VH-VL binders against Small ribosomal subunit protein mS42. Designs and how they scored, part 9

Target 1, 220 residues: Small ribosomal subunit protein mS42, of Schizosaccharomyces pombe (o74379)
Amino acid sequence: MSFQQRFARALDVGYKNFLSKDAVRNIFAYDNHLRGLVQKECKIHQTPYRVPSDLMVQSASDPARANLFNYSSQLVNHDFFFSGLISPERPSADADLGAINLKPGIDASFGSFGELKSQMVDVGNSVFGDGWLWLVYSPEKSLFSLLCTYNASNAFLWGTGFPKFRTNAIVPLLCVNLWQYAYLDDYGLNGKKMYITKWWDMINWTVVNNRFQATRIESL

## First folded at step 4 (VH-VL)

Design g26 (from e8a with heavy chain R102S, light chain A50D Q55E; framework fv_lacutamab)
Fold by ESMFold2-Fast, scan of step 4:
Structure g26 (fold): chain C 220 residues (1-220), chain A 121 residues (1-121), chain B 107 residues (1-107)
Amino acid sequence: as target 1 above (220 residues)
Amino acid sequence: QIQLVQSGSELKKPGASVKVSCKASGYTFTSYAMNWVRQAPGQGLEWIGWINTNTGNPTYAEDFKGRFVFSLDTSVSTAYLQISSLKAEDTAVYFCARDTYSYSYGAFDIWGQGTTVTVSS
Amino acid sequence: DIQMTQSPSFLSASVGDRVTITCRASQSIDSYLAWYQQKPGQPPKLLIYDASSLESGVPDRFSGSGSGTDYTLTISSLQAEDVAVYYCQQSYSTPYTFGGGTKVEIK
């Protein structure tokens, strides 16, 4: 299913109390524009068009394909961001219920979910320029931590989120888009803190919990 | 192989108690919720409730509050359903079923084979 | 409590026929709906989750559709092994509730 098909309801109604339908439509228009740019770069480099995650990996360390990397990486990041949100048509997940297997680890690493929220808001608000804030898990250390990546960079190069990268030390579980195009329309240039605060209420903790559970299955 | 294996059939007198077990294997027990579902002879499916296998916190449907109690023994990956003060209307097959906690939350992908409880004077 | 009304309660059809079973919720359940197949003496088997997603290992002749309050399970070409009772189930809110079931038999 296409990106737009998978998130069709968000295009229609937005995310109540978080992103207006106009903001969602602008982000999706940009996503579509990036897909066109990926197709163009694939033709230039005589590379078969593949899923963005494969193109991102194949181009990651090739300076001649920096554009292909940036565009495909951003598409991967968009997918991870939106797939971590509560659907506009679904009832809000109980965070305690949804995050039942995360809670002991979050408490150990940050003190509480409230403290994690506070740290994500503060760290995210302090990001200079455009980027992404990630909650990541290290199976080796049994620790959750926050990671910032800039521009179109991602946590998947360090993580095991894709089967092709299962030798890496950290696993991305959650991210928030900190590019200006994500929050400018609804929050303004100085609205990053409020944007992250509102985003927190939209997290699908069941999805985050399942991503965490997958790390334990894979480690066995 | 992911599997839920339930205890054998029970024949009880009215007023007795019964404890049905559901042993999980092939997955991390505490990572999935356990649901209990009842099916009376020739009737449909009826949800009794669920238990959080990580915290031990149960949730019961209103009709089953009081006499029905969920419990866990995480050391042997087993969930239990206890019914006290048995009545004839408790005669049914009792199923345990695993909940996925995914986008498909509340869909039961793995079921026990069922335990028949017969209450007869 | 959300009430699930399933229809028909019984149907008899020929091998190769297209069969549809309907499920109506007393309020919108936003596609939090699963379909199960139960054969005599067996536990239920998950066929469809999230109203339209096919469970792994289930034949592609089974499909689900619908939104809001009205949902359908379709068997595009009925096979002899499909003789069973089919149940819908909502997970929009607790208590989770099942439809009354549809018994499918071959003529």
Scores: ipSAE 0.000, ipTM 0.428, lowest interface PAE 17.2, mean pLDDT 84

Design g29 (from e8a with heavy chain T100Y; framework fv_lacutamab)
Fold by ESMFold2-Fast, scan of step 4:
Structure g29 (fold): chain C 220 residues (1-220), chain A 121 residues (1-121), chain B 107 residues (1-107)
Amino acid sequence: as target 1 above (220 residues)
Amino acid sequence: QIQLVQSGSELKKPGASVKVSCKASGYTFTSYAMNWVRQAPGQGLEWIGWINTNTGNPTYAEDFKGRFVFSLDTSVSTAYLQISSLKAEDTAVYFCARDYYRYSYGAFDIWGQGTTVTVSS
Amino acid sequence: DIQMTQSPSFLSASVGDRVTITCRASQSIDSYLAWYQQKPGQPPKLLIYAASSLQSGVPDRFSGSGSGTDYTLTISSLQAEDVAVYYCQQSYSTPYTFGGGTKVEIK
């Protein structure tokens, strides 16, 4: 199923109290534009077309394919962002049920969910220019933490699903899109704090928990 | 109907132990944290702690560490509070309450009816 | 520990009056505040969560407001059935703490 098909309801009605349907449509239009650019870069570099996550990994260490990396990484980031949101057709129905399993780790790492929210709002609001804010988990340290990445960069390359080319591997659990195209139309240039505050209420903690539990099973 | 039903009142002597039960029905027991709250006669509400109903891991407020122990029987959707070495100051109504993580805000939306524990010689 | 100071401890008002109860946290709790109603011989009942969100089934005359350290519960038109003790509670950090309570009576 295509990206647009998987999130068709959001494209149709937006996310109530968070993102207008016009904002969602603009993000999806940009996503489609990036997919066209990925196909173009694959042709230029004689690279077989693959899913964006595979292309991102293949191009990550090759400066000659920096465009392919950037476009593929941004597509992966879009998917991860939208997949972590409460569905518009079932607002809040099951979204908080997973939070119970995250609570001990969140309490140990941040003090509470309230303190995590405050830190995400403050850290995200402090990002200068375009980027992404991530909640990540380190299985080695048994620690949740926040990570900022800039432009099209991501937290995914440090995850345990990739070759262990890095020490201190992290697993991304959640992200928020801090590019201006995500919040400018609904919140204005100075509205990043309110945007992140509204985003917090849209988090699907069951999805976040499922991502966290998958990490724990592989660590056992 | 979503409800929490607690065990009946208890009259105990100092030094005894008591075990209060809280039986949940009408929802998936392991999807919601269970909290315990104390209310001494004529006094306000005081949070004792919570237990993760999926993992069984408890968290206690400092004043309640030691003599207070949370446990679960997930097969019958029941949470327990055990108080050992009872003192007169433990005389109170003990409530269980479901911690519904609505946007992770930690509100207690469903409460048990309370169990009165009286400690006297 | 976060201390919750609730005021007034007691108030007496007439049916139809606007009633205001305040709750002050010793540090910012970022809207991690709930309000409860407790009638004699009954458990507390959740009225408001996240400082301003009305719990399902609670009458519209109840509302919550505030941010940072200062929060307010308002009953826009007091009814006889609203005679109770009201408590605020923070869940920003553990241990969760309650205000001292406000006893509301009809004159």
Scores: ipSAE 0.341, ipTM 0.734, lowest interface PAE 3.8, mean pLDDT 87

Design g3 (from e8a with heavy chain Y103F S104T Y105L; framework fv_lacutamab)
Fold by ESMFold2-Fast, scan of step 4:
Parts: structure tokens; C-alpha cells; sequence
Structure g3 (fold): chain C 220 residues (1-220), chain A 121 residues (1-121), chain B 107 residues (1-107)
């Protein structure tokens, strides 16, 4: 199904206590605009249209395709962000099942879920300009940590933005969109801290846990 | 509809053991952590620990490690608290309580009615 | 362990009075705080979670506020049915800890 079809309910009603219907519609309109830009870049470079994740990987190391990379990466980031949220329909116990299984690892890495939240709010609020905040897992270190990427950069790629990490040493589990278009309408220019605080309450920890468990299956 | 029903009161001698049950109904048992809370006569509430209902892994507060053991029977949506080598200081009402719909919040929205355990000679 | 200091231990007020109960944590708990009501012979009942969110089915005369280390439960107009012991509880870090309780009774 298309991005808009998969998140049709969010587009219809927004996310209660987090993102208004208008904010969701604006983000989705921008997403659709980016898809049009991807199609134009594909024509310029004589590249068949593919899913954004494939285009992102294909263009990542080619400076001549920087626009194609930026647009497709941002689309991938949108999907990862929205798929990590609880459905706008009534929250279910299933959304929290993963938090129970993640707790030992989160406690070992951050001390508690409360401390993780505090660190995400503080780190995210400290991002200057536009970017993304990620919760990532390092299988090699058996450690959860936080990663900031800037503009359209992401945690999936080797040599991601700041700080510089080897991307195949980390797996992204969760992200929050820290571009101004995500929070200005509902929170204002000075409302990023409250935006991240409200976002925390919408995290679908079962999705986060499923992403985490996928990293462990291959290592067994 | 959503409820936790605990076993009946127990009168035990020092050195005996007791096993308290907490049967859940009206929700998916393995989707919520189960907590145990103690209240001594005329005293406040003390958190004993929690058990992961999906994995069976328990976490105990330091004061309750050793003699207190959590277990589950997921086939009948029941959690258990076993206390061995009972002491007079274990005399209390023992409550089971589930986390709110967001486990990360740690608040307890559904409580059992409590099981009174009296330890006397 | 995070210590929760609750005050007062006891208060007596009249029907219609505004009642406030305070809870102080030994360190910042970032609004990971719940309030419970316990009547004699009954289990605790959740009133407020996340410091200020009213639990479904709880009368709107109950409200919670605060941040950092200092939190308050307010009953805007005390009713006879509100006679109970009230407890705060932090869930920022394990072990979860409760305040000592505040017994509220009608004059």
C-alpha cells in the first residue's frame, strides 16, 4: 500500500495529544512533494523509479545524485518515524508489549526508561537546525545509544552525519523528526522540548522491540 | 470486565511458606507487567517487584530478594507470589497490580483485592 | 533508591474545602508520578498518572500538578466520599517507591 494509504487514519484525525490533523496533512503533503521530486531526479539520471529505500542506497555514494539521495532518504525517514507511532485508533496493550521485553537492555544502557526519555528530550532539544534523533542498537557492544543525524541524513548508512559512526555497527530502532515542518504548527519555534515529550507518549514499543529482535535473530 | 482476583487469606506459623495467586481476566495477560505490592498493618505501600508476563523474568526490590519468588501460569492468566521461611514481619496484605496501558509510565491501573497473610505462633 | 516524602501525614477538612497534598522526591523524577486513593478494606485506586493526567472514571475535582522533585494532588471541593488515605508513587527508576500516605478525614 502507499505511504498515505498505510497512514490514512492519521491523515484523517491526527495523533491525539501529539500532532494535529493539519500538522499531519502538511507533513504528508511535503512527503508527496518529495515523491514528485524523486520521480524528476530519476528521469534526469535515467534511473527506473524504485522504492525510496533502494534509491537512497543506490545514490548514497554518488555526489552527482545528491538530490536523489536527499529526497529518497527523507521519504525513508518519514516512513520510519510514522511506523514507530501508536495508531491514532485507541491505544492497545500490544503497543506496550515490546517495552516489557526492551526494559533490561534499556536499563543497562540508560538506567531506566525515564532516564532514556530525559536524555532524548535534552539531546533532541539541543539539535541546532533540522535533523533526526535516533535510538540505535550496537550488536557488537550490546548497547543502546542515541544518534543525531542532520538534514536528510539517516542512521541506516555508513558514515552518517554527526557524530560519525560506522553504520554497519549500529541498527536504527526508533526516530523522531526534528525538522521545523514537523513541530512548528502545533508547538511553535520554541516548543521542540514539549514536542519530543509528547512524541514519547506515542511510541509503539512493540515496533521498536520487533526491530531490535530482528538484529538478534541473525546473530544466533 | 478487566479484573485481578487474588486467593483467600492465609494464617501461617513462622518458618512455613505461602503461595498467593492473582488471576487476570478481561485483557491479554502477557501484554502487561504484573507488580506485587505489600502493605503491613497500619502502614503504607511497599513495592516488592515486577514480573515480565511475556518472558517470565522477575525483578525484585533489594529488601525482598531471596525469600520472595514470582512465577506465572500463562495458560490460565495467573501470577503467583511465593514467600518461604515466613517471619512475623511478613504479616501484611499482598496486592498484585498491573501497569497502565503504557508500561513505561509505571502507574498501576488495575489492582487485585489483596490477600491477607498473617504469620503468628 | 528514590525517597518520596509526603505531607501532611493527616488532615481534617470540611465538605467543600480545597485540599492539597504534597509529595517531594529526593531527585528529579520527570513527572513519572502517580496518585492513589485507598479506602479501608479496599485496594488502592489510581487517580492520576504522569503527574497530571486524570484516570478515566475519576471525578474532575481531582487534579495533579508539579514537575522535577515537587508534586501536588488537589481536591478542589472535598466530598464525604473522599475520606481515604492518599499515596504518591514514583516510576522514574526501580525500585518504585511510594510516599508515606496522607489520611484525609471530614471534620
Amino acid sequence: as target 1 above (220 residues)
Amino acid sequence: QIQLVQSGSELKKPGASVKVSCKASGYTFTSYAMNWVRQAPGQGLEWIGWINTNTGNPTYAEDFKGRFVFSLDTSVSTAYLQISSLKAEDTAVYFCARDTYRFTLGAFDIWGQGTTVTVSS
Amino acid sequence: DIQMTQSPSFLSASVGDRVTITCRASQSIDSYLAWYQQKPGQPPKLLIYAASSLQSGVPDRFSGSGSGTDYTLTISSLQAEDVAVYYCQQSYSTPYTFGGGTKVEIK
Scores: ipSAE 0.205, ipTM 0.674, lowest interface PAE 4.5, mean pLDDT 87

Design g31 (from e8a with heavy chain T100R R102S Y103F S104T Y105L; framework fv_lacutamab)
Fold by ESMFold2-Fast, scan of step 4:
Structure g31 (fold): chain C 220 residues (1-220), chain A 121 residues (1-121), chain B 107 residues (1-107)
Amino acid sequence: as target 1 above (220 residues)
Amino acid sequence: QIQLVQSGSELKKPGASVKVSCKASGYTFTSYAMNWVRQAPGQGLEWIGWINTNTGNPTYAEDFKGRFVFSLDTSVSTAYLQISSLKAEDTAVYFCARDRYSFTLGAFDIWGQGTTVTVSS
Amino acid sequence: DIQMTQSPSFLSASVGDRVTITCRASQSIDSYLAWYQQKPGQPPKLLIYAASSLQSGVPDRFSGSGSGTDYTLTISSLQAEDVAVYYCQQSYSTPYTFGGGTKVEIK
């Protein structure tokens, strides 16, 4: 199913009290534009079109493919962001079911979900320029933490033993899009803090929990 | 479909104890924290505390420590508030309420209908 | 404990009026604020969470705003069914605390 098909309801109605339908449509238009740019870069480099995550990994260490990396990474980040949100048509109760397995680790790392929220709002609001804020897990340290990446960079490449990246693996669980195109229309230039505060209530904790469990990153 | 149903009104003498029940239906009981809130006649709302429905661990506001005890029966999706050594000042409507989004957020989206506890003196 | 001060304690307005209720925290609560509506003989009903997020099923004439210590609930066009007591509540720190309430009546 295409990106637009998977999130067609959000494209039609937006996310009430978080992102207007116009803001969602603008983000989706940009996503579609990036897909066109990926196809163009694949032709230039004589590379078969693959899913964005494969293209991102393939291009990550090649300076000649910096455009292909940036465009495919941003597409991966978009998908991760939107797939972590509750659907506009789902009851809020459905979004809360998975938090149970995360709670002990979140409590140990941050003190509470409320404290995690406060830290994400404050850290995200302090990011200068465009980027992404991530909740990540370190199996080696048995610790949840926050990570900022800038521009089209992502948390995926810091995990799972890539030889050219950090030796300590991390697993991304959740992210929020801190590029201006994500929040300007609805929140204004100085509205990043409120945007992140509203985003918090749209998190699909079942998805976040499943990401945690699916990676088999429990150390104990 | 989501509902919290509380036990009926109670009339007690000072020094007695009371146990109020709150039965949840329409959702996974152990996935949401349960809060208890009190409202004295003609007064505002006062938070008593919350209980983690998965672990059974309670947190009480200081004014309610000792005489107020939270418990659970997860097999029937029910939370309980027990008040011992009742005083006239305990006369109030007692509400159970579910956290809206997840644990520790503190916004209550589903409320029980309330249980009136009257302590005569 | 964080003290929540609501004003006014009582207001009387006409159908169609814009009504504003304010809530002030004794310290910054960083938008950990909810608004509730309580009608006689009923439990409170959540209207707004996270200072400005509208609860599903609540009419869009209700809105919340504010940051830091100062928060506002606005009813843009008061209806007869809006007669109730309104409460703010902070969840930044335990114990969670409620404002004293604002009773809204139609003139």
Scores: ipSAE 0.000, ipTM 0.439, lowest interface PAE 15.1, mean pLDDT 83

Design g32 (from e8a with heavy chain T100K R102T Y105F; framework fv_lacutamab)
Fold by ESMFold2-Fast, scan of step 4:
Structure g32 (fold): chain C 220 residues (1-220), chain A 121 residues (1-121), chain B 107 residues (1-107)
Amino acid sequence: as target 1 above (220 residues)
Amino acid sequence: QIQLVQSGSELKKPGASVKVSCKASGYTFTSYAMNWVRQAPGQGLEWIGWINTNTGNPTYAEDFKGRFVFSLDTSVSTAYLQISSLKAEDTAVYFCARDKYTYSFGAFDIWGQGTTVTVSS
Amino acid sequence: DIQMTQSPSFLSASVGDRVTITCRASQSIDSYLAWYQQKPGQPPKLLIYAASSLQSGVPDRFSGSGSGTDYTLTISSLQAEDVAVYYCQQSYSTPYTFGGGTKVEIK
């Protein structure tokens, strides 16, 4: 099913204490606008229309298709962001905090979940302009770290093991959308810190734990 | 142990439908894309499509659109391939295969054992 | 669709030989290429992904190289257990497409 169908409940009611239904609707309107831009770019470059993740990967290294990459990457980033949130009806992520396989690694890399939260709030609030903040895992180093990407850039390509995109082998586990269209309506231009603080309470740690567990199972 | 276990062989008449299952174990089902690949008798490999196991969003190769449908039951870590209006040309071994990542990047690291579908009158 | 052409379709070599299999794409695929090994009655096994990255658990006698349209799988010091059909596969764009396969036998 479509992106809008999978997150239809959020579109109807928003995320309590985090994003109003109007904010969600504005993000979804922008998502739909980007899909139209993807179709236009596909026609211009004679590229068959595909799901955004395929278009993102195939356009990533072609400067002539930079717009197709940017629009597709942003759509992929939207999906990753929303799929990391708890259902809109749940008032808190407290029940999912302390995911069983994440805690030892988070403690080793950041000291505690509370310290990770503090660092994500501070790092995210320090991002100038539009972008995304990621929690990533490096299997080679057995370390969790934070990564900032700007505009429509993402952590997926650098975490895939593809030599062309290799900087450090990393796996994205979680992200927060730091574009102004995501937080402006509910939090204002100076509201990034509170937005990230409220976002933290909405993280589905079971999803994050499951993403991390996948990397560990492969190394066994 | 990471495994993909598929349902048993099927013998069907033309016009029937078949639903092949692929049960995952030993890893987090929703963290990896699932691909479907077929192999006709004595032939090479042919990619059918993939499904995002986190979102349920399928992508099909053009030749397989319409009669081939992917679905999931995440509560039991199982992916399904349904083929409707079976034709003799659908006779093949059907494989499910896990991609190395949540979004398909085309590196299939774990494969099911295959399900033979035979379509004959 | 992107066409993948493998050569040779068949090769016969001796244990200890260096074996080279070539895969050519109809357009640049930008290193979005994997290599698989398939033994009779078994599913394929991933050997190499992203053109040159060795899959965990695969012997280091297997290696991949190439860029653009031309890619190569090399088996240094061929072993008896390497008898199989080898396939390349592009993931640059959907539909993903496989090469026709290369059957490797021992003399």
Scores: ipSAE 0.000, ipTM 0.438, lowest interface PAE 16.6, mean pLDDT 84

Design g34 (framework fv_lacutamab)
Fold by ESMFold2-Fast, scan of step 4:
Structure g34 (fold): chain C 220 residues (1-220), chain A 123 residues (1-123), chain B 107 residues (1-107)
Amino acid sequence: as target 1 above (220 residues)
Amino acid sequence: QIQLVQSGSELKKPGASVKVSCKASGYTFTSYAMNWVRQAPGQGLEWIGWINTNTGNPTYAEDFKGRFVFSLDTSVSTAYLQISSLKAEDTAVYFCARDSGYTYSLGGAFDIWGQGTTVTVSS
Amino acid sequence: DIQMTQSPSFLSASVGDRVTITCRASQSIDSYLAWYQQKPGQPPKLLIYAASSLQSGVPDRFSGSGSGTDYTLTISSLQAEDVAVYYCQQSYSTPYTFGGGTKVEIK
């Protein structure tokens, strides 16, 4: 399914106590605009039309296709952001139950889920300009940490300036969109802290837990 | 370890009903949709439908509406396919398969499959 | 409903050969296409999702390509264990539909 079809319920009703339906519709309009820009860039550079994640990876190593990378990366980030939220069709969140396999690691890395929340609010509120805040996991270090990326950058390719994307040792688990277009209409210019606080209550911890478990299955 | 384990083969007479089970383990059952797929002897794959494991809401392909019913027992992470008023043409292997749900990489791809349940309808 | 047409229905090739299977959708499916391998007596196994993304644990001799209505599965160097029926499947809209399958055998 298309991005709009996968999140059609959110487009229809929004996310209660977090993002109004108008805010969701505005983000979706921007997403659709980015898809049009991706198609234009693909024609200019004779790149086959593909899903955004493939275009992002393919364009990451080519400075001549920086626009294609920037647009496709933002589409990937949008999908990751929305897929980490409680679906309107699954309105209940349970941090303790949903995050059952995450809890020991979160407690070890941050002290508690409450401390993780406080750190995400503070770190996210301190981001200058537009970007994304990520909860990431390092399999090599067995540690959870927070990562900020700016503009169109993402945690999937973090640290890969000349993209050796296969050498990125971190796994993104969760992100929040900190571009002004995401929070300005509902929260205002000085509302980033409240936006992140409200976002926390909408995290689908079952999805985050499953993303974490997927990183470990192949080593068993 | 992620697995889907289905119930054993069934031999039924025309007009009987059958209930096939699919037990999930190694993941959070309600986070992924469950699909059902039919394969008649010597034939290809045919999608029957899917069920939302959190809400219990089913979606059926048009040819399977009426006699085919999906259900769940979330307390034991099990999905069921019931076929009523069995006909000879229902003879097939029935598979359950996990949709990746709302993950950005796998929507609509079936990454984990049950081993299949053979249903034979004969007089 | 979106119709998925696979070709060829059957192919016979030698170990080491490059094998190409095609799948055509009756309308654009925007790369919402998966490829499966089914060996006799076994359930299908996911090989490729999103038209070109290799499923974890699948050998890299398998690759997918295509966009719009036309998609291809390629096995760069056929191995004896690759004898199977291969299916494409669209997930662009319900009902999800499968191609008719391509049976791959060794000569």
Scores: ipSAE 0.000, ipTM 0.429, lowest interface PAE 16.1, mean pLDDT 84

Design g35 (framework fv_lacutamab)
Fold by ESMFold2-Fast, scan of step 4:
Structure g35 (fold): chain C 220 residues (1-220), chain A 122 residues (1-122), chain B 107 residues (1-107)
Amino acid sequence: as target 1 above (220 residues)
Amino acid sequence: QIQLVQSGSELKKPGASVKVSCKASGYTFTSYAMNWVRQAPGQGLEWIGWINTNTGNPTYAEDFKGRFVFSLDTSVSTAYLQISSLKAEDTAVYFCARGGYEYTLPYYFDYWGQGTTVTVSS
Amino acid sequence: DIQMTQSPSFLSASVGDRVTITCRASQSIDSYLAWYQQKPGQPPKLLIYAASSLQSGVPDRFSGSGSGTDYTLTISSLQAEDVAVYYCQQSYSTPYTFGGGTKVEIK
């Protein structure tokens, strides 16, 4: 299935108390626009049209394909963002229920889930311009931390060789879209803090927990 | 420990359907994609596709679209490959293999099932 | 689709010999390449990922190298247990494609 087909329900009804259906539709329209731009860049650079994650990695070290990198990276970021949200059909997010294996590490790194939330709200609100806020895990250090990336940059290539993918790199677990097109219509220019606060209630902690568990299996 | 255990061999007639299972254990099933690979008798390896175990979204190589269908039962950590309208050229060993999620993990196949032999003959 | 060409298709060597297998991609795959070993009647086993990274539990006589379109798997001192077919695989883009395989036998 396409990106729009996988998240068709969100297009239909939005995310209650977080993103209106119009906001979701605007983000998806932009996503579709970026896919068209990716196709154009692939034709210009004689690069076969592939899935966005492949194109992002392929273009990451090539300054001549900076546009292809930016567009494909943004598509990857969109998918990671929406894949980390609970389905619109679910009545509530439950961090305590879904985050069983994350909790000891989050408590050790931030003190509590409440403190993590507070730090994500404050850090995210302080991001100047457009970007993304990530919760990342370092298997090498056994440490959770927050990472800001700007524009279309991502955490998937952070700490890796450029453009190589390394299993010992920082692993992104969760992100929030801090571009104005994500929050402006529902929250206004000064509403980033409330947007992040409401986003927190929509996190699919089971997904985040499963992403974290995957990092442990590679070490076992 | 991490294991992928596949269903037993199948002998089918042309036009029949077959459903191969791959049961995972020792890891969080939904954290890794499941890939399917075909090996015809005396031949090399062919990637059929993968399924996202978290979303259920399948991706198929072009040559395998239509008759080949991936599905999941996450409650028992099992992935399935169904082949409909079987042809003699479908005779092969079918492997499941654990791969990384596209956005979070490497793309190599680190654990493989033992293989399921499907023989199509009249 | 990215085509993967392996050479040689067959290789016969003595125990203790240095063995090299090459894999060429039809376009640059940026080190997104894995090597697998398949013994008769068994599933493939991952040896090398990301062109040069040795999988945990694999003997250090196995090594990988290369970049761009050209990659090599080396067995520094061939053992009797290394009799198998070896496959390269690109993970640079879908569909993921395998090389045709190299059968390694002992004289």
Scores: ipSAE 0.000, ipTM 0.443, lowest interface PAE 13.5, mean pLDDT 84

Design g36 (framework fv_lacutamab)
Fold by ESMFold2-Fast, scan of step 4:
Structure g36 (fold): chain C 220 residues (1-220), chain A 122 residues (1-122), chain B 107 residues (1-107)
Amino acid sequence: as target 1 above (220 residues)
Amino acid sequence: QIQLVQSGSELKKPGASVKVSCKASGYTFTSYAMNWVRQAPGQGLEWIGWINTNTGNPTYAEDFKGRFVFSLDTSVSTAYLQISSLKAEDTAVYFCARDLGSYTFPDYFDYWGQGTTVTVSS
Amino acid sequence: DIQMTQSPSFLSASVGDRVTITCRASQSIDSYLAWYQQKPGQPPKLLIYAASSLQSGVPDRFSGSGSGTDYTLTISSLQAEDVAVYYCQQSYSTPYTFGGGTKVEIK
């Protein structure tokens, strides 16, 4: 199913108390524009149009394909961001059990979910320019941490140019879009802190928990 | 400073309704969930449910579904508990209590209101 | 529903004594456990969260431990102001449930 089809309800009604339907439509229009740019770059580089995650991986190590990487990476980040939100039809559904396997690790790394929220708000508000804030897990270190990436960068890959190594060092679990196009219309230039605060209430902790559980199965 | 201030005691007849308020101050009201807890005279604590102060979505324990209704007035940072068709067994102190952190995952009650005594007698 | 069983329901001890209160869940609650103190005529006060984390402003004589189904609250040196009823509470799943309480008084 297409990106638009998977999130059709959000386009129809928005996310209550977080993103207006007009803001969602504007973000989706930008997403659609990026898909057109990806198609253009695929033609330039004589490569088949593929799902954005495949194009992102394929282009990550080639400086000549920086545009293809940047556009496909942002599409991957959009999908990860929206896939981590609760459905407009089920606000607060199953919240208490959603984070069950995350809680011990979050408590150990941050003290509490409340402290994690506070740190994400403060760190995210301090991001200079456009970027993304991630909650990541290191299976090697058994550690949860926060990561900022800028512009089109993401937590799935080791940097945005030539990778020295295949990275399994960190696994992204959750992200929030901190580009101005995401929050400016609903929150204004000085509203990034409130945007992140409202975003927190929309997190689908079942999805985040399942992403974390997948890392545990691979390590065992 | 953070505080939750509840409305005064109520004396009601069986079959009446009551509405208890809990006014929050010292923090961003819509960033924390509000829980309601009951304590019958000489008894322990019993969780009624919680309400997401940002979305208005309530969650009730099974024993309290139907007659118990949570509501909000975010403009005055106030949560409400309404009990309809009051019964003698509803006689209790009712507390509001705040979750620390995410309301989609409340994990403990860091601040409590002083309690509102509701007495139901003929 | 998860049932929380506290023991003892009542204890009487002297100032300076070490006091332990236990809480047993009917299933594993993976340290989703808080402890509260309630004095007569007052609301409960959070002492411990996540089974073992001390709430800010709470004296360090209070500590929590345990995992799985079995948890304990310890007061290392009982003081006169610690006379209260103590409750455990699980937040592992809704409905959230409290233990029956432990009334602590001074001999």
Scores: ipSAE 0.000, ipTM 0.428, lowest interface PAE 13.6, mean pLDDT 83

